VH-VL binders against p58978. Designs and how they scored, part 2

Target 1, 218 residues: p58978
Amino acid sequence: MTNTEIFNKLTNAIVTQDIAGCAKLTQEALDAGISPLDIITKGLSPGMKIIGDKFEAAEIFLPQIMMSGKAMSSAMEILTPELEKTKVEGEEGTGLAITFVAEGDIHDIGHRLVTTMLGANGFDILDLGVDVLNETVIEEAAKRKGQKIILVGSALMTTSMLGQKDLMDRLREENLRDSVKCMFGGAPVSDKWIDEIGADATAENAAEAAKVALNVMK

## First folded at step 13 (VH-VL)

Design a4
Fold by ESMFold2, fold request of step 14:
Structure a4 (fold): chain C 218 residues (1-218), chain A 122 residues (1-122), chain B 111 residues (1-111)
Amino acid sequence: as target 1 above (218 residues)
Amino acid sequence: QVQLVQSGAEVKKPGASVKVSCKASGYTFTRYYMNWVRQAPGQGLEWIGIIYPTGGSTWYDQKFKDRVTITVDKSTSTAYMELSSLRSEDTAVYYCARLPYRFGSPYAFDIWGQGTLVTVSS
Amino acid sequence: EIVLTQSPATLSLSPGERATLSCRASQSVDSYGNSYMNWFQQKPGQPPKLLIHDASNRATGVPSRFSGSGSGTDFTLTISSLEPEDFAVYFCQQYSNWPYTFGGGTKVEIK
């Protein structure tokens, strides 16, 4: 089966919520020598985009998004160990990525992908999960003052923008702003917003997020 | 019951400042954003700004940014809005409005204070 | 800033008639399968009251004669059969971007 055929089948498995088929196809792609990154970016992620577009167009609803997310998760359970085998040169000096989804938000599909891509690119990972209070992020950063740290916050909705500002305000109040780098992603986040709150960067997708994080940590 | 109770009407001269209070009860104050919205006589609604009560961080519409300060006192579950350098155009009813932001709740101003009339005499 | 334009400014109708109110946004307020548009009712001397959230969902306690529809830039509030208590001003409101903005209102008044 050609790589294109495998990618198309992976995309379709996400779109049709074929959880077991998605896991099987992921393993078949690995066995065929396809890189974990290519499996994600060319097969799985396009499927999640199609599902997201259909949801936005009201062609499908929350249950289908959740089931496609489960299919994605089953594939990522297979891919994450393989991504760790391909760790990037200079891993010791890359730093710690503290990843989280904003307070009040529990959507973690993109968050897990961002976290995985950061790890694959040499970051140590502290994954705080979803619905994370700024206090928790501050506490973890304070414990590790003097280490090379990037905070990576994700949000799906405009509702999290004030929380992002609050985190930056609190970092300054606690004299931690110079101890960390800060990156935020999500639909409403712009370069203007990043500058306004005094954060370091934003990214449009998970692969870009890893690249941007590496540049910021130089 | 969930309530927002605002301070009483104010009459001010141009150039003065006003501080309106909004006392919350019947819910966990720090789990909702607080917003301020005004309505001039015979006019529509104008959003002023928002505060995150837990951390105290705010965002203000640029029209007000140099003149407005929104604060909270978490110990009394009370929000405040102070507007300085008052002009006759600031004559309006000022409302506080609660905004759920956590997953599972509609993101909409679901509870409003009764309004506080601020009159800036010519 | 997203500008919301409501039409008509005034709608003069009798009880029992259907009211159709329009709200047009200067740019799309949609993302992730949701339209970030709410509708409020306001009667004289009262604060606004939430009617519809996210374009089409009735708030708790709102009668079924109220319905919302639309997406992108074009939104509609419909009152299927006007009751005496429905004569009020109606505002649309977006939360897609800061600053949050309201439409200028549509006054529904008795003929």
Scores: ipSAE 0.310, ipTM 0.678, lowest interface PAE 3.9, mean pLDDT 86
Fold by ESMFold2, fold request of step 14:
Structure a4 (fold): chain C 218 residues (1-218), chain A 122 residues (1-122), chain B 111 residues (1-111)
Amino acid sequence: as target 1 above (218 residues)
Amino acid sequence: QVQLVQSGAEVKKPGASVKVSCKASGYTFTRYYMNWVRQAPGQGLEWIGIIYPTGGSTWYDQKFKDRVTITVDKSTSTAYMELSSLRSEDTAVYYCARLPYRFGSPYAFDIWGQGTLVTVSS
Amino acid sequence: EIVLTQSPATLSLSPGERATLSCRASQSVDSYGNSYMNWFQQKPGQPPKLLIHDASNRATGVPSRFSGSGSGTDFTLTISSLEPEDFAVYFCQQYSNWPYTFGGGTKVEIK
């Protein structure tokens, strides 16, 4: 089988919610010498994009996208240890990424992928999980004042926009704004919104998020 | 019972200000956004702004940004909307409306106050 | 800001008839498989009452004769058989972007 055929099979396993098949194909891709990053970016992530597009077009519903997320998670359980083995280089300077999903939100698919991609790109990770109060984020940042920190917040819906503004307002109020970099994702997070709340960056997807975070931390 | 009870009707002159209160009961005040919406006589609904009670952060429609302040008092579970530099076109019924934002609840104004008529005239 | 245009402005019908109310958004209110559109009913002297959330989901206690449909920019509220208590003004409302906006309303009145 060619690498392209393996990637297409991985993509299809995500689209068809084939959890066990996705895990098997992931291991087969690793055994064939395909890098974990290529498996993610060329096989798995395209499948999640297809599912996301179908969900937005109302061709599928929440249970199906959650099942594709489970297939993705199964693959990531195999890939994350392999990605972590490559973190020996670049010991200095990258920083700590504190990742979280906003209060009131428990959707973690994008959050987990962003967290994995940040770790794969050399960040130390403090993953706060889902449904995270801004007070918790502030406390963790304050405890680590003086460290090189980026806060990476995820929220799926417009319902999180006020919470993002509140976090930025609270960081300024606590004199922590200059101690951290802040990055937000979630629709409709735009460059205009990022400028309005005084955050540092946004990104359209998890791979871009890691690249943007590296740039922001320089 | 989940309720939003607003302060009484007000009559104001142009250039004055008004502060409308909205007292919440029957639910955890800080777990919902609070919104203000107005309705001029015989007209539709116009959203004014929103507040996150926990942190106090707000966002206002640009039409009101220089004249409106939305605040909360968490100890009394009360939201306030103050509108300054009143004009005759500000004559309207002003509503507070609760907005669930946590996953599992519909993101929609599920509970409204009874409304406060503010009349601005010479 | 997203402008919501409701049509018709007035719908004159008799009890038992089907009412079809339209709401058109100036841009899509969809994201990630959800339509960020709600519907409200308002009777004289009362605050609005939530009927439909997220385009098609009836709020608690709303009779099954009310249904919502649509996506993107085009949304419809249908009342399958009008009851006397259904003669009211109906508003659509989007929460896709700030500022949140309402349509101008459709008044459903007794012919």
Scores: ipSAE 0.284, ipTM 0.673, lowest interface PAE 4.3, mean pLDDT 86
Fold by ESMFold2, look of step 13:
Structure a4 (fold): chain C 218 residues (1-218), chain A 122 residues (1-122), chain B 111 residues (1-111)
Amino acid sequence: as target 1 above (218 residues)
Amino acid sequence: QVQLVQSGAEVKKPGASVKVSCKASGYTFTRYYMNWVRQAPGQGLEWIGIIYPTGGSTWYDQKFKDRVTITVDKSTSTAYMELSSLRSEDTAVYYCARLPYRFGSPYAFDIWGQGTLVTVSS
Amino acid sequence: EIVLTQSPATLSLSPGERATLSCRASQSVDSYGNSYMNWFQQKPGQPPKLLIHDASNRATGVPSRFSGSGSGTDFTLTISSLEPEDFAVYFCQQYSNWPYTFGGGTKVEIK
């Protein structure tokens, strides 16, 4: 089976919510010598992109995207140990990712996937969960001042965007802006919005989010 | 009862400014966004901007960004909108409107103030 | 900015008749299986009153004769049998993206 064929099958397993098949194909890809990062970026993540686009277009509904997330998670159970074997550790390490869903939002579909991908890419994780007050994010960052920190917030709707701006405003007021990196994701988040609020980055999907986070922390 | 009560009508000359108040009661002021919307006589509704009362952060429609300031006083549960460099086309009824943003509540202007007529004339 | 175009501008009807009001968005207002479109009623001298949120959900206390439908760029408010108190102006409003915008309104007036 060619690498392209394996990637296409992985993508299809995500799109069709084939949890067991996705795990099996992931193991087959590893056994074929395909790197864990290639499996994610070329097979799994394109599937999550397709299903996310269909959800945005109202072609599918919340249960289907949640099941695709479970298929992704089953693959990540296999891939995470392998990713950790390939991680190059310096004396300072990759950093701490503080992940959260903004105040007023309890939808955690993309948040859980992004958190998993960050951990798989070598970040230490502090997962604050959903409906997180900006004050909580600020205090956790302040407790760990001097550490290499990236704040990773997610939103599903425009309703969380003002909270993102408020977090950036408050980080400046508390003199913490320069001690952390800040990344926001979700369909309503654009590069223009990131520039407007003075954050560091955004990404289109969970796999890209991990790559962008690594680059931002360099 | 949830209620938004606005300040009274204003008559202003071109070039002046106006500050409209909106006092909230019957709910936890900091748990809702506050918005300002205006309506010129016989015309449609025009959204001006939004404030997050907890942190005071705002976002304004670009049409108003250089002339509008939205603020809150959390101790009195009151929102304010100040519009400067007034022109005759700013003559309108100005509304404050509450916006729930927490999951489980509809994201819609569910409670409106009674409106404040601002008239700009020579 | 998302432009909302309502039609017709005026709808002249009698009590008991069915009213059908249209709202077309310049781009899709859908995301995550939800249509970010609300409908408001406004009577003379009063602030707007929420009728329908998220395209099809009636707000609390709104009579069942009001219904909303549509998705993407095309939305409809239907009043199945007009009552005297329903003669008013109706606005659609999107919250898919900032700035939030309203349609120009449809005036439902007594014939």
Scores: ipSAE 0.276, ipTM 0.664, lowest interface PAE 4.3, mean pLDDT 86
Fold by OpenDDE, look of step 13:
Structure a4 (fold): chain C 218 residues (1-218), chain A 122 residues (1-122), chain B 111 residues (1-111)
Amino acid sequence: as target 1 above (218 residues)
Amino acid sequence: QVQLVQSGAEVKKPGASVKVSCKASGYTFTRYYMNWVRQAPGQGLEWIGIIYPTGGSTWYDQKFKDRVTITVDKSTSTAYMELSSLRSEDTAVYYCARLPYRFGSPYAFDIWGQGTLVTVSS
Amino acid sequence: EIVLTQSPATLSLSPGERATLSCRASQSVDSYGNSYMNWFQQKPGQPPKLLIHDASNRATGVPSRFSGSGSGTDFTLTISSLEPEDFAVYFCQQYSNWPYTFGGGTKVEIK
């Protein structure tokens, strides 16, 4: 099979919630010499994007998206050791990404994908989970003052954006703003919003998020 | 009992400012957003803005952005809406309404204040 | 902003009759499988009362004769059998995007 065929099969495995197939294909891809990063970015992530779009369009429901998430997770279990090897051989110093979903928001699919992509691109990951208090984020940032850190917040609900603004304000109040980079994403988040709250960047999807984060951290 | 109690009716002149209060009780004030909505006599409802009480962050409708300030006093569980440069068109009943998180509650304006009539007349 | 258009503006019916109220949004109010549409009832001299949240869920204490349906841009509030206390103004409201917006309202009046 060509690499393209393998990628398409991976994408389809995610879209059809084929957990076992996804794992198998992931291993096959590795065996074929395909990089873990390419497997994620060209195969698995496109599948998750399709699932997200379908969910938005009400073509699928929560159970399906959860199962796709499990398929993704099964693949990542296989890929994680390989990614770690690559990190050891690769450039150190990308930094620590602290990822979280805003308080009051429990939508974690995008969050998980972004977190995965950041890890795949060389970031150390501190995943704070969902429904995270800004205070928790601030505390973690404060503990690591002086380290190369990017805060990566996700918000799906419009109201969660208020939390983002609050976080930025509090970072400034605590004299932490200059010590961290701040990236926010989610359906309601725009470049205009980022500018308004004084954050560093946004991204439209998980793949872009990783790219943007890399650029921001340079 | 969960309730929002607003301040009394106001009569103002054009160009003046008005500050309406909304006192919350019976629930954790900081775990809900507070909204302000107004209704002109015989007209529909118009959303003004929202505040996150925990941090004080706000968002306003563009129509009011330059004239409205929404604040909270967490110690007294009270929200405030101040509207400046009042016009006759600002004559309306002003409501506060809470918005809970989606976790276990309806993500909607489930509790409203009784309303505050603000009359702007020369 | 998302404009909500309610129809009809006035609905004249008798007790016991079925009422169907429509709310159309200028753009979809759906996100991640949820419809961010609410319905309110308002009586004279009173604040609005939440009836339906997230398109189809009755609020606490709301009688079963009230139901909501719809997705995307088209939503409906149905009162299966009107009671005397149901004659009021009904508003739809979206919270998908800022600014939050209300429909113009439908007045359900006694025929």
Scores: ipSAE 0.734, ipTM 0.873, lowest interface PAE 0.7, mean pLDDT 93

Design a4
Fold by OpenDDE, fold request of step 14:
Structure a4 (fold): chain C 218 residues (1-218), chain A 122 residues (1-122), chain B 111 residues (1-111)
Amino acid sequence: as target 1 above (218 residues)
Amino acid sequence: QVQLVQSGAEVKKPGASVKVSCKASGYTFTRYYMNWVRQAPGQGLEWIGIIYPTGGSTWYDQKFKDRVTITVDKSTSTAYMELSSLRSEDTAVYYCARLPYRFGSPYAFDIWGQGTLVTVSS
Amino acid sequence: EIVLTQSPATLSLSPGERATLSCRASQSVDSYGNSYMNWFQQKPGQPPKLLIHDASNRATGVPSRFSGSGSGTDFTLTISSLEPEDFAVYFCQQYSNWPYTFGGGTKVEIK
């Protein structure tokens, strides 16, 4: 089986909520010598993107998203140890990534993956979870004023983007904006949006998110 | 007032089809999923399927997949459940119930129709 | 499918007494940091009424005497002090996986 075929199967496993198959394919991919990063970026992540797009298009329902998430999680359980092995001894000073899913949004599509990738790239991680109030994010940022911090927010729904805007406004109001870097991701998030709300960056996938975060924190 | 009003009781012969309607009012029809749940006399609740009115996307319990069709008429804010090849075991009260599309509200069946008794008898 | 087992099947109590209802799932209904379990109250001739959502949140208009707890596979509905109007059948329901499933119900009846 070609790598491309494996990636397509991984993508399909996510899209069809084949949890067992996803795990199996993930292991097979590793056994075939495919890097964890490629498995994620070329196989799993495209699947999750499709799921996100389908949800926005009202083609799938919450349970399907949840099951796809479970499939992703299953794969990540396999991949995480491998990623940790390749963990570049974090350059002293990468910083703290505070990760969260926006208020009203409990779909952590990409959130866990992004969190994992950030960790793998040397960030200290504070994962606030899903449905996180902006006030909580602000409080955590305030508590750590003076530290090198990047806020990493995820949104699946367009309505969650409004929360991102609100968060940015609140950060400014609380005089915290300059003390933190802000990155947002998710299917509906664009560079234009980032510019509009005054955030620092966005990324298309978890792997890119880690790279972008590293760059932003330099 | 938010409400779901269902069509009246039905009596059918085995092998026939029944189509139950559920008219929604008092809320934006397209912002909620519509579900169908049935309850046999003296028995528990059984989920049948779901539809998103905006896109028309559906999903059914495997048990009903080959016999049930859920549809909507957005112009009248009405959902329909059609069950074919009726059997005596299909005798039940059938309910429509809405479910929020997004998690801004409890993701639960918060509004129900009054129920439609479907009796299947020879 | 996720099978929900409720116990006891029948609970005979007097007004003012505490009622404890259990719902056990064959699989965890937790996901994304939440427990996707709801509770419904049903009276004869009426559709189910949402009582508790997401394991521990009272629905709008639900009296404070009702509370939900639990996570994973084990959930509990508690009525701290039964009122006459609370005698009904209670169902748990999960929406973690398709198909959505209900428990068999617990009938709370007057002793």
Scores: ipSAE 0.031, ipTM 0.600, lowest interface PAE 4.5, mean pLDDT 90
Fold by OpenDDE, fold request of step 14:
Structure a4 (fold): chain C 218 residues (1-218), chain A 122 residues (1-122), chain B 111 residues (1-111)
Amino acid sequence: as target 1 above (218 residues)
Amino acid sequence: QVQLVQSGAEVKKPGASVKVSCKASGYTFTRYYMNWVRQAPGQGLEWIGIIYPTGGSTWYDQKFKDRVTITVDKSTSTAYMELSSLRSEDTAVYYCARLPYRFGSPYAFDIWGQGTLVTVSS
Amino acid sequence: EIVLTQSPATLSLSPGERATLSCRASQSVDSYGNSYMNWFQQKPGQPPKLLIHDASNRATGVPSRFSGSGSGTDFTLTISSLEPEDFAVYFCQQYSNWPYTFGGGTKVEIK
């Protein structure tokens, strides 16, 4: 099979909620010498985009999206170890990315993708996980004062945006704002929002997030 | 029993300020957002603002941004809404409503206070 | 802001009849597989009561005759068979974007 055929099959596996097939195809792609990054960006991510579009068009419902998410997760479980192996020794000095999902947020897929992409682009990663208290983020930032750090928060719900605002306020109150860069992402997050809360940047997807983070840290 | 109990009715003159309280009980106060919503007589519902009790961060509708202050007292599990420079158009029933985190709870105003009538009259 | 338009403004029906209420959003309220649309019932002198959350989920204690459907910009609340206690005002509400907004309401009244 050509690489293109493999990518199309991966995309289709996501779109049709074929969890087992997705995992198998992911492994096959790796065995064929395709990079983990290409598998994600050219095969899996396009599938998730299609699923999102179909949902917006009322062609599929929540259960299908959840199943597609599971398919994506199964693939990522296979790819994550491989991505860690291929860590492009980023230029010494890219910095530490502290990644997290805001308290109360249940969405993990985007966070994982962003974290993976940041790591692949040379960032050291401290993944705080999901349902993370702002206090925890502040504590981690404080412990590492003086280091080159970017906070990367994901929020997929509007209420999580309020958490982002809170975090920014707390960073200022604790005199940590100037010691860190702050990037937030998620569907409801806009450039206008970033400006309103005084953060540094946003990104629309995981690939862009990595690029933006690199630029912000220069 | 989970409940929100609001302060009593208020009568104010134009230009004055009003502060309405909302006391929460029966649940962990800091694990829910608190919202304020008002309803003018015979009219629809209008969202005013929201507070994150854990950190105290707030967000307001732009219509109220310059006149409203929402606060909480975590020690008493009480939320407050203060509206200044009152106008006749501010006459309404004001409600507090909690918003659970989506993680493990419905993402909606599931519990409401009984409402506080604020009348602004010369 | 997202504007929610409810129709009809008033619905006159008899007990036992089916009620269909519509809510249209000026933009999609969907995000990541969820529709951030809720429905409330309000009776005179009372606060709103949550009926449906996330477009199609009945809140705790809500009778099965109430159902919600829809996605994107078009949503429907259905009461399969009206009971006397169901005559009230119904509001839709979105949580997709700031500010949170409510529809103008549909009054279900007895014919």
Scores: ipSAE 0.679, ipTM 0.857, lowest interface PAE 0.9, mean pLDDT 92

